# Ledger of designs, part 37: VH-VL binders against RecQ-mediated genome instability protein 1 (rmi1)

Target 1, 235 residues: RecQ-mediated genome instability protein 1 (rmi1), of Schizosaccharomyces pombe (q10160)
Amino acid sequence: MNQTTTLSTELTELGVRVQNRWLQSLLDYLAKKHSTGANTTPQLVMQYLVASDIRESTTSEGAAPYIVSEQHNVRIENTMLLQIVRVREIGISIVNQLEYLNDLEELKKLKGQKVIRLVHDESGDEEQNDDDGLTEAQDAVQKGSELKKMCRLILEDSNGQRFWGLERKPIKGIQLSTKLGTKLLVKNVLVRRGVLMLDPNNTTILGGSIEEWDKDYFPKRLIEELKGELSKTKA
Short names: E, the ipSAE of ESMFold2; O, the ipSAE of OpenDDE; V2, 0.75 times the mean of E and O plus 0.25 times the DockQ between their complexes.

## First folded at step 21 (VH-VL; framework fv_mosunetuzumab)

Design e3 (from c4 with light chain S33N; at its last look DockQ between E and O 0.54; V2 from the best seeds 0.61)
Fold by ESMFold2, look of step 21:
Structure e3 (fold): chain C 235 residues (1-235), chain A 122 residues (1-122), chain B 112 residues (1-112)
Amino acid sequence: as target 1 above (235 residues)
Amino acid sequence: EVQLVQSGAEVKKPGASVKVSCKASGYTFTGYYIHWVRQAPGQGLEWIGWINPNRGGTKYNEKFKGRATLTADTSTSTAYLELSSLRSEDTAVYYCARGLYWSSSGYWFDYWGQGTLVTVSS
Amino acid sequence: DIVMTQSPDSLAVSLGERATINCKSSKSVLYSNNNKNYLAWYQQKPGQPPKLLIYWASERESGVPDRFSGSGSGTDFTLTISSLQAEDVAVYYCQQYYDTYTFGQGTKVEIK
């Protein structure tokens, strides 16, 4: 049995439909690398595939079945393979997001050194007379967690069609720091006014990235993009 | 066997254009990038750009943007470099080379053409 | 652009002895996502195109003799020929592929 046919079948069982030309190119590289004759597994191929551009690496069988932006109140029952082009937090102000990213970068520059002004003093159970109304950004930095309320995504399928996805319920792994090109399997998703309504029940994160997009993106280029968006909102 | 066979040497005057061909064989042409690299006499290597024959995408070294044009003809498995507004400093051997593309970014160059000498002189 | 600087510009080594070529990049070519150094080495003999020797800084291309090895990370890299042979007389180039493609100026290796 042909190695590419076997691997393609196994990858389809994992929800991914590979392009033969892409798979053969990868196998040629792996064959040179595996001087010991080790078997190429579908799990190994998946590691490379989630790091690829699905426009090159996968077939249209995993793409959206129609022009998504023109649909309303329909359900896509098929499983789609999508890649994240952009992530935007829409439940928190851009100013607060910029504060979070700048504060996180300051702490990152100083990691390995304790910041003297960083307080861990926890008051007892006495009455809280002070206003502890930290911004969402300040709270996330203080907790060491991701700043998150509700993300909107730009998604892309294997045909290069781009469309919006709205996070209706929090999906673990979708936040401002999510790598560009992260692969998603999305099935049985409701489309409302041209937007995919995403939640943990219809969305599976495969991981990965597109290095051409993600290299040196977070947080520096994200900060610049948000500043640009803030300027347009002000104007 | 992978081969990249380039067109023959060219002699051009300043201000002219040249078009160098690179015919690929022994592999699936649309499955790899084609890069172009030049080498002036007695000098090192300088990357010009790449083309993805499958999707037609290109990327250029900024030094050559506006003067270099990369194309590919998938029906003949042939890539082309056209360099316009030639100057004496464009005298070089021009190579095509195959690059991996299974990632979203191109990598090293595993096979090279034999080179095409382009001489620019009055 | 990431500038690649090789040293020395030329090197004379006795047959059977070690040849060492250094390559320094102006910026790190280590990508944290995959923990790979985006660095290759090529050999070019007179009248011939370059030939790939090493990729990912230390991985030998198939068919390349074991005497060739690459090492280093980040900004500092080395190509070593452990026992120089007559056929190794060539110019050697390092190349980064982290951000576009730039080559070192070359190191000519000759027999002393």
Scores: ipSAE 0.695, ipTM 0.845, lowest interface PAE 1.6, mean pLDDT 88
Fold by OpenDDE, look of step 21:
Structure e3 (fold): chain C 235 residues (1-235), chain A 122 residues (1-122), chain B 112 residues (1-112)
Amino acid sequence: as target 1 above (235 residues)
Amino acid sequence: EVQLVQSGAEVKKPGASVKVSCKASGYTFTGYYIHWVRQAPGQGLEWIGWINPNRGGTKYNEKFKGRATLTADTSTSTAYLELSSLRSEDTAVYYCARGLYWSSSGYWFDYWGQGTLVTVSS
Amino acid sequence: DIVMTQSPDSLAVSLGERATINCKSSKSVLYSNNNKNYLAWYQQKPGQPPKLLIYWASERESGVPDRFSGSGSGTDFTLTISSLQAEDVAVYYCQQYYDTYTFGQGTKVEIK
């Protein structure tokens, strides 16, 4: 069996139907990078897959079988591979979200300045105190997870169909800081008024991101979007 | 072996259009992006845009938006650059190049065509 | 647009000596999610298309001699030719592919 066929079969068992041309392109790259192309594993391929646009990397077999927006009280039994286009927290006020995100932005700036200073001060004084700032930033990220209530998602399938997903129950890993382009496996999901009803039982996070969507998005562009939404609500 | 073979040199008048071809071989055509880059005589490299032969998606440098059109024929494994409203400043060698596909945006260019000289003169 | 600036514009180096070319980006081309620098180096000889030398700032393309190496991160990058050979006479370009595609102005490497 051709390595491509074997890998494709194994990936299918994982619920991912990869396009052969994409897989071949990846294998060609890996063969150049790793003198032994023979050691490509499904897990390695999955690392690249979750970083890909599924419209390009996967087949329509993992797409929604219907126009989701037109469906009501329909259960989609098929396993779908989806990617997150947008995340919104709907259980927390926009104002509180903005406060949190602004704090994160300030923390990032402070960290960036410290790194720049550390590179310039080759002077050997081991100031021990750098641990507190990293802990605060980690705590802030953790606080973001604690502030999570319910998210609304814009999801996209391999055909480029976009539709809404709504958490019925909180899904671990879905939050404001979730990377755009994160891949989800959704199975046996109820569609209500064109919206996927997502919960931990029907949604598995594969991870990853789409670089074009994710680059420089969090938190700066997200803040801008939320400000825009806030202004519309006041009008 | 991966090869990109471009069409021959062109001489055009200002205001005319030029269409340059790039025939790909030695790999799966739809598995990679095709980028277009130009180089004016004695100058640096300027990116024009890319096409994904799979589904025909394109991205353009803003400088060339409206004047450059990228197309691809999967049946012949050939990519095309059409540049309209030619100016003297468009005189350059135009290159096609292969870009990696597995990402959403593409990356570096690993193979290049031999280049096509386009001369715009009155 | 991310502006790429190379230095020097031209470099004359004796055979067997080290050649160093610098490239600066106006914005960081380091992607925090994968910790990769979206930077490539190309060699262009007269009358030829550019040839890929380095990608991800430091990874050497297949078939490229070991004397070529790339280093740097964020906004500052360096191409090094450890021992200049006669066949290395060319113009070298850095390229970012972090946000669209832009090239440095090129550095001409000549034999002294």
Scores: ipSAE 0.560, ipTM 0.831, lowest interface PAE 1.7, mean pLDDT 89
ESMFold2 (binder alone), look of step 21: mean pLDDT 92; pTM 0.943

Design e4 (from d2 with heavy chain Y33W R98K; at its last look DockQ between E and O 0.55; V2 from the best seeds 0.00; counts 0 for: pae E 2.1 > 2)
Fold by OpenDDE, look of step 21:
Structure e4 (fold): chain C 235 residues (1-235), chain A 122 residues (1-122), chain B 112 residues (1-112)
Amino acid sequence: as target 1 above (235 residues)
Amino acid sequence: EVQLVQSGAEVKKPGASVKVSCKASGYTFTGYWIHWVRQAPGQGLEWIGWINPNRGGTKYNEKFKGRATLTADTSTSTAYLELSSLRSEDTAVYYCAKGLYWSSGYFWFDYWGQGTLVTVSS
Amino acid sequence: DIVMTQSPDSLAVSLGERATINCKSSKSVLYSNNNKNYLAWYQQKPGQPPKLLIYWASERESGVPDRFSGSGSGTDFTLTISSLQAEDVAVYYCQQYYDTYTFGQGTKVEIK
């Protein structure tokens, strides 16, 4: 059996239907990189898949079978591979979100300055104080998870169809800091008024991101978007 | 062996259009982006855009938007750059280059065509 | 657009000596998610297309001699030729591929 066929079959069992041409391209790359293409595992392929645009890497078999926006009280039984285009927290005020994000941005700036200082100070002795900044950043990320109430997502399938997803119950890993392009497996999901009703039972996070979407987005661009939304609500 | 073979030199008048071809071989054509880069005589390198031969997706440098058109023929494994409304400043060697496809990110160019000189003169 | 600036514009180095080329980006090309620098180095000889030397700021392309090395992170990068050879006479370009693609203006390396 051709390595491509075997891997494709294994990936299908994982709910991912990969395009053969994409898989072959990846295998060619890996063969060049590792000199031995022989060690490509489904898990390795999945690492690259979650970093891909599923419109390019996966088939339409994992796409929504309907125009989701036109559906009401329909359950989609098919397992869909989706990627996150946008995340919005709708259970917390925009003002509170902005406060949080601004704090994060300040922390990031402080960290960046510390890294620059560390590169310039050849003097060996200040090992001790770097622990506090990492803890604060970790605490900030943890605070972000604690602030989570309910997210609304813009999702995209392999055909490029975009539609809304709404958390009915909190899904671990879905938050404002969730990377854009994160891959989801959604199965047996109810559609109400064109919106996917997402919960931990029907949604699995595969992870990953689309670099083009994710680069420089969090938190700076997100802050800008939220400010824009706030201004519209006041008008 | 990976090869990108470009079409021959072109001489055009201002206002005309030019179409340069890049035939790829030695790899799966639909598996990698094709980039176009130009170099004016004695000058540096300028990125024009990329095409994904898989679905024909493209991205352009804003400077060339509206004038540059990237296409690909999967049956012949050939990429094309068409540049319209040519100006004297468009006189350059135009290169096609191979990128990567499997990721959603940007990557370097590992293989280059030999280049095509386009001369725009009145 | 991220602007890439190389220094010097030209460099004359004796055979067997070290050549150092610097490249600075107007914006960091370090992606925090994977901690990779989206920077490449190319060599271009007269009448030839550019040739890839280094990617991810420090990874050598296959077939590139060990005398070529890349270093740096964020906004400041360096290409080093540890022992200049006659065949190394060329123009060298840095390239960012973090946000679209931009090149440095090039550094001409000559033998002194």
Scores: ipSAE 0.530, ipTM 0.817, lowest interface PAE 1.4, mean pLDDT 89
Fold by ESMFold2, look of step 21:
Structure e4 (fold): chain C 235 residues (1-235), chain A 122 residues (1-122), chain B 112 residues (1-112)
Amino acid sequence: as target 1 above (235 residues)
Amino acid sequence: EVQLVQSGAEVKKPGASVKVSCKASGYTFTGYWIHWVRQAPGQGLEWIGWINPNRGGTKYNEKFKGRATLTADTSTSTAYLELSSLRSEDTAVYYCAKGLYWSSGYFWFDYWGQGTLVTVSS
Amino acid sequence: DIVMTQSPDSLAVSLGERATINCKSSKSVLYSNNNKNYLAWYQQKPGQPPKLLIYWASERESGVPDRFSGSGSGTDFTLTISSLQAEDVAVYYCQQYYDTYTFGQGTKVEIK
C-alpha cells in the first residue's frame, strides 16, 4: 500500500479523517527536511495535525452529522473531531476570574513560573497560621492551580459549524488557560437545547492549537474579552 | 521541477487596474498557498497577501485591503493578483511565491515566480 | 506590525572571508508552542527573484551550500556566510512569518 493510504487508514482508526491534499503537503515538507529513509508514522502526523486547522486538514466524515443548534435530547453516537474556539468559566464570577488573571500576570512578570510555584508549595504555612479567607482567585494563585469550576466552550467542526459545549463534569485540561484550537474527540455526546453535554467519558483531549487564534491570547486578550463581557452584564 | 511563470510587464495609468497571472507547475497546485509580494524600484520586499487555492480563502496586508483581489483557477493551476485604483507608488515588480499550509500558522516562501514589472506613470 | 531591521545596509567582504548579517525584530518571533523561531533568510541576485536560504532561523533549504548558516533566537538573528564566494554577491533579506509577513530592508553584500 502507498504511504498516504496506509497513514490515512491508521489515522482513521485513531478517530481522525485527514484530507489527502493536507497529508501530501506535510509529507513533502518532511521528505525535503530529512535525509533519512525513515517512514513517517501516524503518531508523528498526529503531532502536526493537532497544530492544524481541521477545516483544512480533515474531511467532513468527522464533522457533526446535522445542525447541532437545532437539536434537543438527541445523542451523537459517532466520533466527532472538534476544535475549541473559546473557553469561558461560568461557575465563577467574572470579577474573580479577572483578579486571578491579573495576579498571575503580575507574579509571572516578577518571577519564573517554576520558581513561583515552588515558593507557594513551600509556604503552605499560610493555611496553618493565617486563615485570611482568600478569594477563589487568591486561593488558586497560592496553590499554583487553575481557577476552575465549569466551562462552556465554543466548538468548531471540519465544516466550520460552530456550536456550544457545556461541561457536565470537570474535564481535566479544560480551563481558562486551555489553548485556543485545542482538538477534542467527542463520542456518544448528548445534545440538549443545541448544546453538547461534555464529560470525561465522552471527551478526549488531543491537544494542539490554532496559531492565529492562540498566540498572544492568554492572558491579555482574554482579560480584555472578559472586561467587555462584564460591562454587558452590569449595564 | 517547481515552476511559477508570471505574465509579462504592464504599463498603466493612474486610476486603472492591473491583473497579474502566476501559472504553477511541477507540484499539486491545491496543496499549497500562493503569496504575492512586491518590490518597488530600489526598495525592499512587501507582502501583499495569500490565497489558499484549496478552499479559496484569502488574507491581505491591511494597506492593500479593498484594492487587491487574489483569485485562483484550479483548472489551469493559475493564481491572479488584481490591483485597482493604481497610483504611481504602485510601480513595482510583483512576485508570486509558493508556501506551505499544513499548519495553522504562517510559512516562508520556498519558490518564487520571475516577477512582473508594473509601471504606473503620469 | 513586526518591524524587521537589518544591519549593516551594505557590507564589503574579501573573497573567502566571513560575512555576517544581523536582523532584529521589534517583537519576539519565537513561538512557545513549538519552540521555533519564525524567521527566514532570502538571497536576491541582480535581475532575479528572491531565493530561500534558511527557514526556522537555522534550517538550511535543500541545495543551499553549507557555507550559509543562520543563528539567533527571539529578536536577534544572524546570517553567516563562512567563506564568501563570487556568486554570493547579492542582497540578503530576513523575513518574519510569526504574524503575517514583513521583511528586513536588505543587506547588500559585495566583494571588497
Scores: ipSAE 0.597, ipTM 0.811, lowest interface PAE 2.1, mean pLDDT 87
ESMFold2 (binder alone), look of step 21: mean pLDDT 92; pTM 0.939

Design e5 (from d2 with heavy chain H35Y; at its last look DockQ between E and O 0.56; V2 from the best seeds 0.59)
Fold by OpenDDE, look of step 21:
Structure e5 (fold): chain C 235 residues (1-235), chain A 122 residues (1-122), chain B 112 residues (1-112)
Amino acid sequence: as target 1 above (235 residues)
Amino acid sequence: EVQLVQSGAEVKKPGASVKVSCKASGYTFTGYYIYWVRQAPGQGLEWIGWINPNRGGTKYNEKFKGRATLTADTSTSTAYLELSSLRSEDTAVYYCARGLYWSSGYFWFDYWGQGTLVTVSS
Amino acid sequence: DIVMTQSPDSLAVSLGERATINCKSSKSVLYSNNNKNYLAWYQQKPGQPPKLLIYWASERESGVPDRFSGSGSGTDFTLTISSLQAEDVAVYYCQQYYDTYTFGQGTKVEIK
C-alpha cells in the first residue's frame, strides 16, 4: 500500500478526510526535511493539518451537507471538520473585554522590552528571579478563561461555507484568545435558525491555526474590531 | 526532476499587455503554489503575486492589483502571468517559482523558472 | 510592507575566507505560535534565476553546501559562507515571507 493511502485511511478513522494532493505535497516536504520520510505518522500529519486551511487540505466529505444558514431545527448527524474564522464573547460586555485585552497588550509590551533587555545585558550577575512576570502572564491567560461566559463563532467548512456557531454550554478552549483557524470536529449538532448549537458533547477541539488569520490578530486587531462594534452599538 | 520552463522574451510597446507562461513538470502541479517575481535590470527582486492552481485562488502585491492577472491551466500544468498597461518601468525579467502548499500562509520559493525578459520600449 | 535591508551592498572576500552578509527587517518576522523566522536566503548568479539556500532563517535547502549557514531571529539575520569558493561569486538576497513577500536589495559577493 502506498504510504499516502495508508495515512489517508488512518486519518479517516480520526474523522479527517485529507486531499491526496495535499498529503502528497506534505509528504514530499517531510521527506526532504527528514531525508527518509520513513517516520511520517498520522499524528505528525495531523499537526500539519490543523495548521492548514481545511479548504485546501481536506475533502468536501467533512463539510456541511447543506446550506446551514437555511436550516432550522435540523440535526446534522455527520461529523464535520470546521475551522474558526472569528470568536466573539457575547456573555461579557465589550467594555470589560477591552479592559482585559488592553491589559494583555500592555503585558506583552513589557515582555517584549524584557527580552530586548536580556539580549543587551550580556553584562553581570543579577539572577533576579523574574519569575513574577511569567506568573502574571500565566495568570492573565488564566483570567481569560475565567472570564469566559458564552462565545459566538464564525465557522467555515472545507467548501468555504461560513455559518454561525453558538455555545450552548461553555466549551473548554473556546475563548477570545482562541487562535483563528482552530480546527473543530462537530458531530450530531442541532441547527437552529441557521446557527450550530455547540456544546462539549458535540464539539471537539483539534487545535491549530491559520497563520494568515492568526498573525498579529490577538490582541491588537481584536481590540480594534471590538472598538468598532462598540461604536456601532452607541450609534 | 522539478522544472519550471517559461516562455521566451517579449518586446512590447507602452500601454500593451504581455502574457508570460510557466510550464511545470516533475511534480503534482496542483500540490504547490506558483509565485511570480520580477527583476528590473540591475535591480532587486519584487514579488508580483501567487496562484493556487488547485482552486485558482490568487493573491497580488498591491502594486500590481488591477494590472496583473494570474491564471493556471491544470490540464497543461501551466501558469500564466498577464500584465496590462505596460510601462517602461515594467521592463524586467519575470520569474515563476514554486512554493509549498501544505499550509496556509507564505512560503519560500524552492524552484524557479529560467526567467522571461519583457522589454517595454516606445 | 516589511522592508528588508542588507549590509553590505558589496563584499570582497579572499578565497577560503569567511563571508558574512547581514539582513535586517523593519518588523519582526518571528511567528510566536511556531517560533519560526519567516526568512529565506537566495543566491543569484549572473544570467540565472535565484537559487534557494536557506529557509526558516537557518535550515539549508537540499543540495546546498555545508559552508552556507543562516542565523538570527526576529529582525536581525546573517548568512555566512564559512569558506568562500570561486563558485560562490553571486548576489545574495534575503527574503521575508512573514507578511507578503519582500526582498533585500542584494549583496554582491566577489573574490578579493
Scores: ipSAE 0.593, ipTM 0.823, lowest interface PAE 1.3, mean pLDDT 90
Fold by ESMFold2, look of step 21:
Structure e5 (fold): chain C 235 residues (1-235), chain A 122 residues (1-122), chain B 112 residues (1-112)
Amino acid sequence: as target 1 above (235 residues)
Amino acid sequence: EVQLVQSGAEVKKPGASVKVSCKASGYTFTGYYIYWVRQAPGQGLEWIGWINPNRGGTKYNEKFKGRATLTADTSTSTAYLELSSLRSEDTAVYYCARGLYWSSGYFWFDYWGQGTLVTVSS
Amino acid sequence: DIVMTQSPDSLAVSLGERATINCKSSKSVLYSNNNKNYLAWYQQKPGQPPKLLIYWASERESGVPDRFSGSGSGTDFTLTISSLQAEDVAVYYCQQYYDTYTFGQGTKVEIK
């Protein structure tokens, strides 16, 4: 019990407010594995926390302070702990995104990558690189890079409130392949028309996932979701 | 010590409902999930569902969705399984079990109740 | 549903000899994010509830004798009782917890 209080204090200093019930459950498990007196560090707890559902693992002190969708031109100065429910690329057409995802699946069928033009890091060696004339999707697949311009996120706080986040500037680590349930710390964020305006200065990626959301999601279930969204968008 | 004590055996007719209780002791009840599993005579184990006693969240095996209802009373540290529209195939021993929940995934069951025999016959 | 198939359905083993029970899943239960096999083994003696033996495919629960061990990965798993004792007469079940829960059909272990 004094271990639980000490860890909670240390985790709060790292920016995360855990529920004691959750921490106790984790410590019970870890105690079985560390019967030789190994101490549990807050860094180890964080590794498990990012794999949790923050609705169960964290307190509402890290949640949004009000109903975000009802706000316009306000700033949330407090730090929030959020988890990513969905990622959508909105700067590239859905058709091109589907092309990218389908091409990625075809490369996996060929036990890896289909024809990659690699450039050696050393100067003086060149291979003919025919990247001109490719779509953004084809270029990303051939380079082994993420298809990315601008993402819109569905975010969730510890109270289960869901709201939109929009990248004002690209945030490294936010792309179509980002694991569902990835944890974010968001601070000093502007809310416009009920949407969090995200950028690298106000968003820190902690990592992690939520197993039920992320298992077998990328790319097959994402493809099905995008097809559904394309069919729904009618004039 | 951790204990899960279940209510006594039940005999029911087809179409009736049954409610099995599972009283927890020796640990913080709201800190663990409660799972329900059944075992028909001479058969294996079949998962029914789980409940998070703290928040009341539930998940059901689709086979039982609509017929099974899981509840918990934190003031008495007791979980309940109610199974409605009983059929003869529901004759089984019903177990509650405890599991961890520190991750977003599924867990094994570390402690089990003694079981409750539910017999459904005309 | 991930189907769990055990073999054999029953076996008889002399006291002090090795008992080997196999469990095969219809889909891999190895989760790439944490590199863990979501596989447990339970022992059920007559008239008793199941008792946890092994989790994460190979990790022994506290209080379980060293003669019980689990091995395997992905889709193929084994429970081994290195030296069968009289008290080990039971039905043994594997369980996946990768996607909800399913159990193997059970393997009855008896003394020859």
Scores: ipSAE 0.620, ipTM 0.812, lowest interface PAE 1.8, mean pLDDT 87
ESMFold2 (binder alone), look of step 21: mean pLDDT 92; pTM 0.936

